# Designs tried in a protein design chat: VH-VL binders against c7peq0. Part 56

Target 1, 252 residues: c7peq0
Amino acid sequence: MHNKIYNSFIDRKAKGIKSFAVLIDPDKVNPADIADLAAKCTAAKVDYIFLGGSLVITNHLDECVQQFKTLCDIPVVLFPGSPSQVSRYADALLYLSVISGRNPELLIGQHVLSAPAVKKSGLEVISTGYVLIDGGAPTTVSYISNTTPIPSDKDDIAMCTAMAGEMLGMKVVFMDAGSGARKPITESMISRVASQVSAPIIVGGGIRDAEKAYLNCKAGADIIVVGNAIEKETSLIKEMADAVHAAAPVLK
Short names: E, the ipSAE of ESMFold2; O, the ipSAE of OpenDDE; V2, 0.75 times the mean of E and O plus 0.25 times the DockQ between their complexes.

## First folded at step 18 (VH-VL; framework fv_inotuzumab)

Design m4 (at its last look DockQ between E and O 0.50; V2 from the best seeds 0.00; counts 0 for: pae E 4.7 > 2)
Fold by OpenDDE, look of step 18:
Structure m4 (fold): chain C 252 residues (1-252), chain A 120 residues (1-120), chain B 112 residues (1-112)
Amino acid sequence: as target 1 above (252 residues)
Amino acid sequence: EVQLVQSGAEVKKPGASVKVSCKASGYTFTSYYIHWVRQAPGQGLEWIGYINPEGGRTTYARKFQGRVTMTADTSTSTVYMELSSLRSEDTAVYYCARWRYDSSGYFDYWGQGTLVTVSS
Amino acid sequence: DVQVTQSPSSLSASVGDRVTITCRSSQSLLHSSGKTYLSWYLHKPGKAPQLLIYEVSNRFSGVPDRFSGSGSGTDFTLTISSLQPEDFATYYCQQYTHFPWTFGQGTKVEIK
């Protein structure tokens, strides 16, 4: 059971397969929404459901995970905004370290506090280097942590950051422009990072259409994550999924 | 003593709806989930779904999604399961069962069952 | 969905006999937490099902010592060491490691 999700990341990447993940906030969905989303995701052959919110207001994470696991066969991966967002019913947890920042709490402090609970949960833990990129709008993470994102035009900084994360043993690199980003991550930045790291690269934030998703994949992203755009228009799930699945990897 | 007492047998026509009740006693009502399971004649047990009486959140099996509704009344410690658009295949004994989320996760107590017969 | 298959579907036995029922799952029921969520129930016609065993080998409160559970991974067994008159019933295994919850098809223990 352990490493199943991570192995899927590696296997798909090795095969040149691009993956599409739908990001869902458990606090923003009701059972009817979940049923609809599960059906649409299944029909679109979505590869992963990322479950997480910036602020957990309710303790309904477990129920949300259970509902998705009941209604579809898509792996559910926790993408927590805080260490408390853990459910043993999920398939894996992205254990995020904000390596783009210099806040010790987001680098290791919160992990120390959450480690016992995470271990107790028995979840597959995927060490993830979280790289926050300036998306032209303040993110919840940036605001709460007082962390400065990497400027959108500083490809080399992003590259070096991702390289450092990988060399420190992080298994996945997550590049995120943040929720509500005005500017998604550029293809040049993605390509620059992809040229130097072997770890799976997840890209999210500000992706609003299938074309952008496709281009990010062509640039070197292995997994595309979309939340806000789908929340506004669920019909985009299939279109984006198809685009991602049609994309070919960049030559390194 | 923990008890789950269900409503009596029902006879319905195809296309109708049935609502079965399960009254809980002998424990804190909101501390346990209530699951519903049915058994058709000559068949095994089939899981339908569950409700958290605290807040009323529900999870249904894929097969019953859109046709089943579970509700809870905390004032009477009663859970209801309503099944609509009944078919002959829905003829079964329906059971409610107690399940504690933060415990071992087994069904430790069951209702006595409610026979629902769907016939033209 | 995880399929759970019992063997046999039915058996005839006499009072005092040793009875063994097997349950096989299509996937491992070992949860990442280290626990295995497999339970056994006894069911008589017109009565509520009764919990016998939970987490493979733990007897529920009030269950006689003649009932025991064992197994791991995908293969599990319920054993009745000495069948009593009140034990003639249908037995079900149930997994709740994976969603959705699923039951075996049942094993009917009849009097010989």
Scores: ipSAE 0.027, ipTM 0.608, lowest interface PAE 4.3, mean pLDDT 91
Fold by ESMFold2, look of step 18:
Order: structure tokens, then sequence, then C-alpha cells
Structure m4 (fold): chain C 252 residues (1-252), chain A 120 residues (1-120), chain B 112 residues (1-112)
């Protein structure tokens, strides 16, 4: 029905089912490898394909969406570098507000300019509070966003940021250490955020092995997203997906 | 005036490959997708895939994955479609068609068609 | 894939007749944007297909006003109000709401 992808986030969270998403950057992926990647994601029962990156050309994103739609049946969710970058053939858009920062352009300013195009696209729009966490080095996301990440040991700041975002109407919280992060978000921080928000929690950045993905789920993450490690070794897709799907929250 | 001019008819044996060209004129070549559609004898139209000449990115129908390759040459404003491992059921008229990649989309101009015959 | 099915597969008609061709989709073609992406093409043997109607009811440039399209959801109609000699051809509907895009099987309009 309405909000099909968002409802799947909520339904899986309510059932205690953890989800695995593979993040693909259309600017970085080798077109010759996309068919093999889609097949591996299907065989591993990956729950979502997230498409996103520093894409400046909107038609590249649209073409990438269409490629995955011909290659597999996995939902395609947009994670664009600009809120105006959309494809009507995707299943949903994570409409990101960088709530961890103090840059009004990334909080709402760019959204004001892009909203007519987003509405015209007809996409399911998922209001997403994007919480950037320090990953141990400047990342493309921290540089491009021109915002200071939340320090990796400031659990209460991350918690209060996510809590405020949910109270202000964000439907999803996306905790991200950024592409190329040296270290992933701590389980302590994930657990602290999860204790105070009911919204689905997406966690990404710097996750390099199945054990960390599993532990993040145990700490309270609902959706694990991995990009960089899979770019280096696609055999990790099955290992990561299996670990995420095997995790069960203690509370549910 | 917008025109799409295709290469001439081809006769091939099973297992061979065919490469059909589509030369565009009268517009900015990189501003429109080029799609390929075929019609087998007595059948309807079947979509094969497209190429975006801006950057050369392609999308193929699942049925044709692994057998079709599309390329674009911006210096000559020409798109190519190559179909390999030909079978008798690939006998068809192959059309190129122009599609604008904005939200209003439709096939506004078509090539004249290229008959490809696959027979023993 | 979304199937579109035309009816009839063929028909015979005389110049001046009103002709109606139906296209039915296996899923709604109403996009969440509020638009419906359904087009009609005319195709004569040995010629390139020609666009007649896009987005259900919009006539393409140069298409005579005797051609009209209507419909919503899963059911669509092409109407030729007064058939002319040049209208004897095969007509195709095509949906582009759902990817991949698909064509109907065609409806051949023949002279009696």
Amino acid sequence: as target 1 above (252 residues)
Amino acid sequence: EVQLVQSGAEVKKPGASVKVSCKASGYTFTSYYIHWVRQAPGQGLEWIGYINPEGGRTTYARKFQGRVTMTADTSTSTVYMELSSLRSEDTAVYYCARWRYDSSGYFDYWGQGTLVTVSS
Amino acid sequence: DVQVTQSPSSLSASVGDRVTITCRSSQSLLHSSGKTYLSWYLHKPGKAPQLLIYEVSNRFSGVPDRFSGSGSGTDFTLTISSLQPEDFATYYCQQYTHFPWTFGQGTKVEIK
C-alpha cells in the first residue's frame, strides 16, 4: 500500500527481524560487475539495495536504478548526495536531514529547493535523521557536508540528537561513520541511541566483518548497511547477510 | 529534422553475431537515450534495452543479458547494438528509437528498421 | 513484469467507421506521482512505428484529432472517431509506469 518500504522497516523491527542493505555508489561501481553483484545479493537474500554517493549527474542514478530493477527483485532505496537526485523507478528515497550538524542548508535549506521535484517524482519519501559520527579520519561525507561529526565517545550527544530528530518528525535514524571510515560506530553508542528511540535505526560506515555486523544488531541496530568492504570483496555479502539475519535482539 | 538511420539487412547463421548501427542527426546526440526494440515475424514489439550516449551506460532486458552489447560513438553520433550467439528465433526487424530521459518520456523518433535473418 | 493485453487482436472496418481498441494491464498504471504512463503507437509493415498518444490522452505533435485516448488504472482505450484510408495499420499500447517497459501484442486494423 502507501509507504511500502517504510512499512517494511517497521514490520521487520516489530518482528525482531534484522535487515542487511548493500550500499552501491553509482560513480564507483564497475558496470561490468553489476550483474554479478545483483546475483550475489539475491543469493544471499540481501534485504535492500541502497544507491548513493557523490553523484552529480542525475541520469547516472536513474540508469543504475533501472539496471538493478532488470537484474533482481530486491528493493532499491535511494541514498543520494543531494536531496534533488531522484529516480521514479526506485522503490523509496531516504530524504536525509543532517541533524547532527549545525549547517542550515543540510538541515532544511537544500530540501526547500528540491521539494517540488521530489514531490513530482512520486517516490515514497522516508524522512531520515542523518547522524554523522566521527569515524577516525575525515571522510568524504564529513568534508562534503561541511559539518563536524559527533565524537565517537559522546554517546549522550548521539542519543539526544537522535531523540530530538524523532520528536521533530524523523521516521528513521541513520547513524553513519561515513564512507571510508577507519572505525565503525561503537556498540555502546548504538545501544544508547536504541534505548531512547522507537524509529528504525540504520547503522553504517567502517563495518568490515560479519562479527561487527552481528554485534551492532545485538546492540539495537535494525538495518546494517555496508558498502566499502563489499566493494573490496563481494564474497562478504553472504557472510554479512547471514550474520545479520541470525541476530536476535534481547528485548524482542 | 531529427533522423535515425540504421544499417542494412543482415543474413546470419546460428551461432554468429550481428552488429546493427543507428546514426542520429538533427539533435544533440547526448541528450537522449537510444533504445532497441525488435519485432519477430508475426509477433509484437519486444524491448531489448537502451544506451545513454552521455557516458555510454546501458540497461538490458533480462532475456538479453549476456548476449547483447550496446555502444555509442559520440564523434559520429552513432549507436551500435551487437547480438551474439544468434538463434533462429532472433530473426526480426530491429529498431532504434529515441527516448528523452526526463520525466515526460516517450519514443518520439524511430529508425527505419534493420531486418536480421538467422537461418541455416 | 507488468503485462499489457490488447483486444481485439484484429478487426475489420470501413472508412468512416468508429474504431475502439482496448488495452488492459495486469497492474495499475497509475504512478504515485498521479500520472499514468501509457502510450499508443501506429505501425505499418516496412515502416517505423509512430507515436500517437502519450500519458493516456495527449496527442503527439501532428497527430490528427480523430485519434483520442482514455482510461485509468488498468483499462485504456484508443478511439479513432472516423477511420481514414491511412489508418489501416497495427496499433500497440505501451506502458512505462513500471520498469521494464512492455508493449501490448498489437491490434491489426484491416479494410473490409
Scores: ipSAE 0.298, ipTM 0.703, lowest interface PAE 4.7, mean pLDDT 88
ESMFold2 (binder alone), look of step 18: mean pLDDT 91; pTM 0.884

Design m5 (at its last look DockQ between E and O 0.67; V2 from the best seeds 0.00; counts 0 for: pae E 3.7 > 2)
Fold by ESMFold2, look of step 18:
Structure m5 (fold): chain C 252 residues (1-252), chain A 120 residues (1-120), chain B 112 residues (1-112)
Amino acid sequence: as target 1 above (252 residues)
Amino acid sequence: EVQLVQSGAEVKKPGASVKVSCKASGYTFTNYYIHWVRQAPGQGLEWIGYINPEGGRTTYARKFQGRVTMTADTSTSTVYMELSSLRSEDTAVYYCARHRYDSSGYFDYWGQGTLVTVSS
Amino acid sequence: DVQVTQSPSSLSASVGDRVTITCRSSQSLLHSSGKTYLSWYLHKPGKAPQLLIYEVSNRFSGVPDRFSGSGSGTDFTLTISSLQPEDFATYYCQQYTHFPWTFGQGTKVEIK
């Protein structure tokens, strides 16, 4: 059966169940730390492990997938720095198009190059509209992508971008302030986007405490992803997961 | 010629640890994973885990988490597997085997095996 | 974990015989890429195991033509078309479609 991971996204959204994903960058993770990280994610009932990053320094992705597969039962979803970084043992791939930007390479160009390898990988491919939001400082993503993020106070631009992505066939919308962001995406923007798309909404970047994760879920985020704060302090995994799991969607 | 040469047989008591070596030659040591696989008497082959010698990164089978440690010495092209808290059911022949980074999960060359016997 | 089971557990044969060993997996080894990842090894006591076949049917370098592999889905076969004296050994299948990788329990081919 294909679409197992995507179906879990839409089933949980339909039930009002919010999901917590831990983003791990294979280029930064110390192998000695992965067992402890997997144990903490399991104990906290983390819903997904997202593996990936924006820099193409090394390709440790396949090894990390295999390590998590031996250490826990949490689904492993690829969030690679380039579309060609795949591992056939992962559960799914977020196939990202940076629809917030005007860089043709990141809109479709790299996808043309990677499509044969992605098809041969046999992964569940989840078309993902990646919407970069200004996080108050240049991020690795904004620098490498050579794109201008959507301004943090332009809710309508983010909404229209996500709507267009969904109408063009994107199965998921990923709103991201970037891993180096000073400030997270506003609850107003999340709510505006959530009012106009049926697709599952992933929100990440700049989320540093459990309260913000909770409030993002109440605003309409379906999946909260945290990477940078957890890289600094893995004890936060439990607090973040508890907050996400306790949240309810914002009533309209 | 590609060769993987393992250390000699060992006899251990329950609760001890054992460290088996696997010396590689005839290829670029850091271009291949080294896996460890064991065969208990009358049993088939059981995968234990692997090490990437370049960075020392390891992946262990769930059954062996916490009891196995693998290390690599690039200066001698040697991989070590240490199994701790030995039990009688750990009696087996232990093999190292190599696996190319850019190929899927089959093992093209193997070591000759090391018998580890655990008895009181 | 995906289990693979071989049959028979052992067999007796003479030089020149055609022998067939089967390997059955607990779930399909057809990866969604369209490829099937199953290998066969030959093992003699006190010796290093030797790779014979990878990806169901591809012979490894230096492996004689008398060894062939076939199968799909859950059912796979290693065939030795004319058994030679050096072929008396234990044979293992291994699946690597699913992680972790797993081996069959082995099939011992003995002199009759």
Scores: ipSAE 0.418, ipTM 0.755, lowest interface PAE 3.7, mean pLDDT 88
Fold by OpenDDE, look of step 18:
Structure m5 (fold): chain C 252 residues (1-252), chain A 120 residues (1-120), chain B 112 residues (1-112)
Amino acid sequence: as target 1 above (252 residues)
Amino acid sequence: EVQLVQSGAEVKKPGASVKVSCKASGYTFTNYYIHWVRQAPGQGLEWIGYINPEGGRTTYARKFQGRVTMTADTSTSTVYMELSSLRSEDTAVYYCARHRYDSSGYFDYWGQGTLVTVSS
Amino acid sequence: DVQVTQSPSSLSASVGDRVTITCRSSQSLLHSSGKTYLSWYLHKPGKAPQLLIYEVSNRFSGVPDRFSGSGSGTDFTLTISSLQPEDFATYYCQQYTHFPWTFGQGTKVEIK
């Protein structure tokens, strides 16, 4: 029960099943939006709802989680910009370490501070190696943390970074081009990482259409995360979900 | 003393709307969620939804989505529940109940209930 | 949703009797935090429900000590050690470990 979400990642990956996650910012949605999104996600058979924002301005995280849990049966996974963004009502927390950077605070410093609260919440904690890739636009994370993302054409650096994360015990690798990315992560980079990492690979940032989502899956991504594109056009949920679900397993 | 006082009994026809009020007193109004729960004759308790009086954000059960509207008036410390497109199956006693947002989730105080009868 | 089932649905008892009501959930109510979120309410017709027990065994303020709660995992019990005239009512359990929160169907305690 404590590893239900992570086990789902592992199980689906083992079976060659690709997963689609919709990223929602709790600060950008109202109750009516959530109702609509929940319905569309359910209809599209979305696999996960990722909740997270870079800046939590309001204390509505619990309400947002509860509303999704009320309106659909899709697992809700916290994808926080800060380790302090925790709700006991969620199904799991991606505990992110920015391993692409060299900021000790994002590697472990913030985790030390948030650890008691996270433990107290009782949430399933999924240790996640967060790999920031240059998406052609500054990300909130890069700006706030003053971290340099991995260049988009440096596949080997991304691979070695992900390998190191896995060898350090991180259970999931999250490759992210960031919110508002102009350049999504390349298939070559995803393939390079996937060839050396056994952990589930989550890919997000700059994915704007079903074709890109599909290609990322074929390259080796296990979970595709889309936020901004969906916010602008919710009708894309179904198209992207279908594409991801239709993607054949990649051979390692 | 904490009190939740609800409006009086209502008789409505099918297709009509009903609006029930719950006036809170004896505590800081915005520090607690107000939930609505109903009980049909001979049935158990059914959760309808809740409102955060601070900001007015609402969460409704799937069953009532699109038919229920909850609002809060901080000036009068009153929460309202409106149910539209009434059916005979909506005949029930409706309760408001308090839930502290930073607590575990039990309802420590309830209103006295409001009977809503839907009949042709 | 988590289903909560009470037993019995109704019972007849006399003043002074020991009464036991059971609540069973479809899945464990033990939260990863170590807490178990189950409450009991007393409800009389025409009156507001009253909180009796929260977190399995904690009596709410003003609740007589003849009321006690116990249990773990999926099985819980409300016990009235010596039934009083004012205790004839319907009792409900509620789980709030899992969202949405759900109620048992109720147990009516009637005069024998």
Scores: ipSAE 0.567, ipTM 0.824, lowest interface PAE 1.3, mean pLDDT 93
ESMFold2 (binder alone), look of step 18: mean pLDDT 91; pTM 0.896

Design m6 (at its last look DockQ between E and O 0.01; V2 from the best seeds 0.00; counts 0 for: pae O 5.9 > 2, placed apart)
Fold by OpenDDE, look of step 18:
Structure m6 (fold): chain C 252 residues (1-252), chain A 120 residues (1-120), chain B 112 residues (1-112)
Amino acid sequence: as target 1 above (252 residues)
Amino acid sequence: EVQLVQSGAEVKKPGASVKVSCKASGYTFTSYYIHWVRQAPGQGLEWIGYINPEGGRTTYARKFQGRVTMTADTSTSTVYMELSSLRSEDTAVYYCARHRYDSSGYFDYWGQGTLVTVSS
Amino acid sequence: DVQVTQSPSSLSASVGDRVTITCRSSQSLLHSSGKTYLSWYLHKPGKAPQLLIYEVSNRFSGVPDRFSGSGSGTDFTLTISSLQPEDFATYYCQQYTHYPWTFGQGTKVEIK
């Protein structure tokens, strides 16, 4: 039970299946819109709901998780911006270490503080190497943590970073250009990382259309995460999901 | 003493709406969620949804989405459940029940029930 | 949705009898927190349901010792060690580990 979501990641990857995740900010989503959003995600066969925000202002996380769990059968994975963003009602937690940076607090300090609460929650914990890539705009994470992202053209640095994360025992690599990124992560960088890392690779930030999602999958991404684009236009959910799912090798 | 007191029986025609009330007393109103559950004649209990009186956030079962509305009045410690577009299948006794969200989630106290009859 | 099935649907018993009701879920009710969220209720016609047992085996405040709950995973049992006149009612199990929360179909305990 404790590895259900992670097992889904590795099983799908092993089969060459690409996955689409919708990122939802609990503080931004209107409860009245959740039903519609859940229905659209279900219809589009979205593989995961990622819940997380950079700033959790309200205690609506539990309620948001419960609403999605009630309204659809899609696994809900917490993508927290801070250790306080934990809900025992979710299916799993991405336990993020910002390995692209050199802030000890984001590497292990905050984890030490949050560990008792996370343990108490009973959630499936998925150790995740978070790799922040320069998306051409300051991210909330970079601003708050004073962490410099990896330059968008430094594929080798990204690769070495991801490799190190995997060798340290992190189960998943999350490459993120950040919320509102002007420049999504390049296919070259994704391919370079994928060539050296066996762990599932999640890619997010700045993906605005189905074509980009598809190309990222072809480059080696296993899971595509989209938030902002969908918030602006919910009709993109189906288009992007279809593109991601089409990127899987046709098993002859 | 914790008490949940519901409004009286209702008779409605198909297509109409019904609004049932549940007045809470004997505890801090905003510290507990209120759930609604119904029981049709000869049937089991069916969960409808719940409301957090603090802030008024609601969660409804899929079956009732778009047809049920729950509201809370903190000044009177009363929760309301409104069901629209009534059908004969909606004939049931409707119950409100208290649930402490930060606890195990069981329903420790229930209202006495409200019979809603939908007939042409 | 998680289905919860009770057995039997009805039974006849006499005062003093030992009564056992079972509840089976379509999925494990063991939550990641280590808790199992299953409750039992007593319901009489025209009255509010009453909580008997929560989290499989914990008696609610004021519930007599003759009521006990047991089980794990997908199989659960409510036992009345010695049936009393006031115990003739319909009993329901409820799972709240998974959304949406669901109830068993009920077990009616009638006088023999």
Scores: ipSAE 0.021, ipTM 0.564, lowest interface PAE 5.9, mean pLDDT 91
Fold by ESMFold2, look of step 18:
Structure m6 (fold): chain C 252 residues (1-252), chain A 120 residues (1-120), chain B 112 residues (1-112)
Amino acid sequence: as target 1 above (252 residues)
Amino acid sequence: EVQLVQSGAEVKKPGASVKVSCKASGYTFTSYYIHWVRQAPGQGLEWIGYINPEGGRTTYARKFQGRVTMTADTSTSTVYMELSSLRSEDTAVYYCARHRYDSSGYFDYWGQGTLVTVSS
Amino acid sequence: DVQVTQSPSSLSASVGDRVTITCRSSQSLLHSSGKTYLSWYLHKPGKAPQLLIYEVSNRFSGVPDRFSGSGSGTDFTLTISSLQPEDFATYYCQQYTHYPWTFGQGTKVEIK
């Protein structure tokens, strides 16, 4: 039973099965709407619920996790804006190091201080190399992280960053254009990274239609994460999930 | 009775734009996506993209990205498709077609078609 | 793009004939849900296209029993068991598993 969520990432990747994750920000979601959202995610066969955001101001994380856990069987994975955003009721935690940046606080500094609490939580902890890609405008992540995103046309920089993260022990690579990004990460960059990295690849930020989600999977993404577009139109949940689940495992 | 009624034929010069309308009746307008499909003379059918009238969300085939814009007016139950930078290859009959957003993606009802002719 | 290719491109037939049209996809249309997203349409010049079959074999409401669909993976068939005068038209298959959604080139069924 150890590493249940991480093992699902690698088992699905090995079988060529692409996964769709819905990202929910506890600060933005209306608690009264969670039952409907959970039902829509279940009907659409969503693979993971990611909970978190770059800046979580409210203390409602535990309540939000517990609601989803009671309303559906979809695994709940914490996507924290900081290492201290923890709920023991979740299934796993993406323990993010911003490896694309040169901010020592986000590389390891906050982790040193939060590690005792994270260990005490009993959560499955998944070491995640977080790679921030320029999404066409300043984002909350770029401002909060005080880092320069990798330029959207520098495929080799993204590839080398992900390779280094994997070699240093990161179990998952998370390529993110940031919440509210104007443009998503290019298929070219995803393909370049996927050609050199064996770890599961999560891709998010600026994905607003089912065709882009499908094409990202064809390029080599293993898990597609969408939040902003679904917040505006929950009918996209089924479209996105269907598109991700249609993608073939063979990539150019 | 479900009906999709399109605007009349258009003749345009290369480089111009055309805007075709599709007026829906006989169903709940915001419960269905409207797709656009075209047929050039002597050719098969080609998918262009769709709009969700609830919220105005669009998806365009990559071939048309940057040249097509779809909008919806819920007060008149009408969808519009605008195609810009017209070329002679854009001469075709353009159809709107209905797709229920909570079901599989087939087109159950179609408009009568709008002939767009692009000639110098 | 996933290509769907119909055969034949045209045929001549008489009322009462059994007609078979095939559609071959360049890639499997099986979705991870276990469903296969392939539909058939009838189109007469100057008229709106009409849905006949969805999800390979499901007849749309009001479509006569003489129309049937079958197939799996990459190979699909539309069968008209006894051709009627109103069935002379062009038939299209369409895949909607993969983006972009694509149509076959059409099969014209003409009066002998």
Scores: ipSAE 0.213, ipTM 0.701, lowest interface PAE 5.5, mean pLDDT 87
ESMFold2 (binder alone), look of step 18: mean pLDDT 91; pTM 0.892

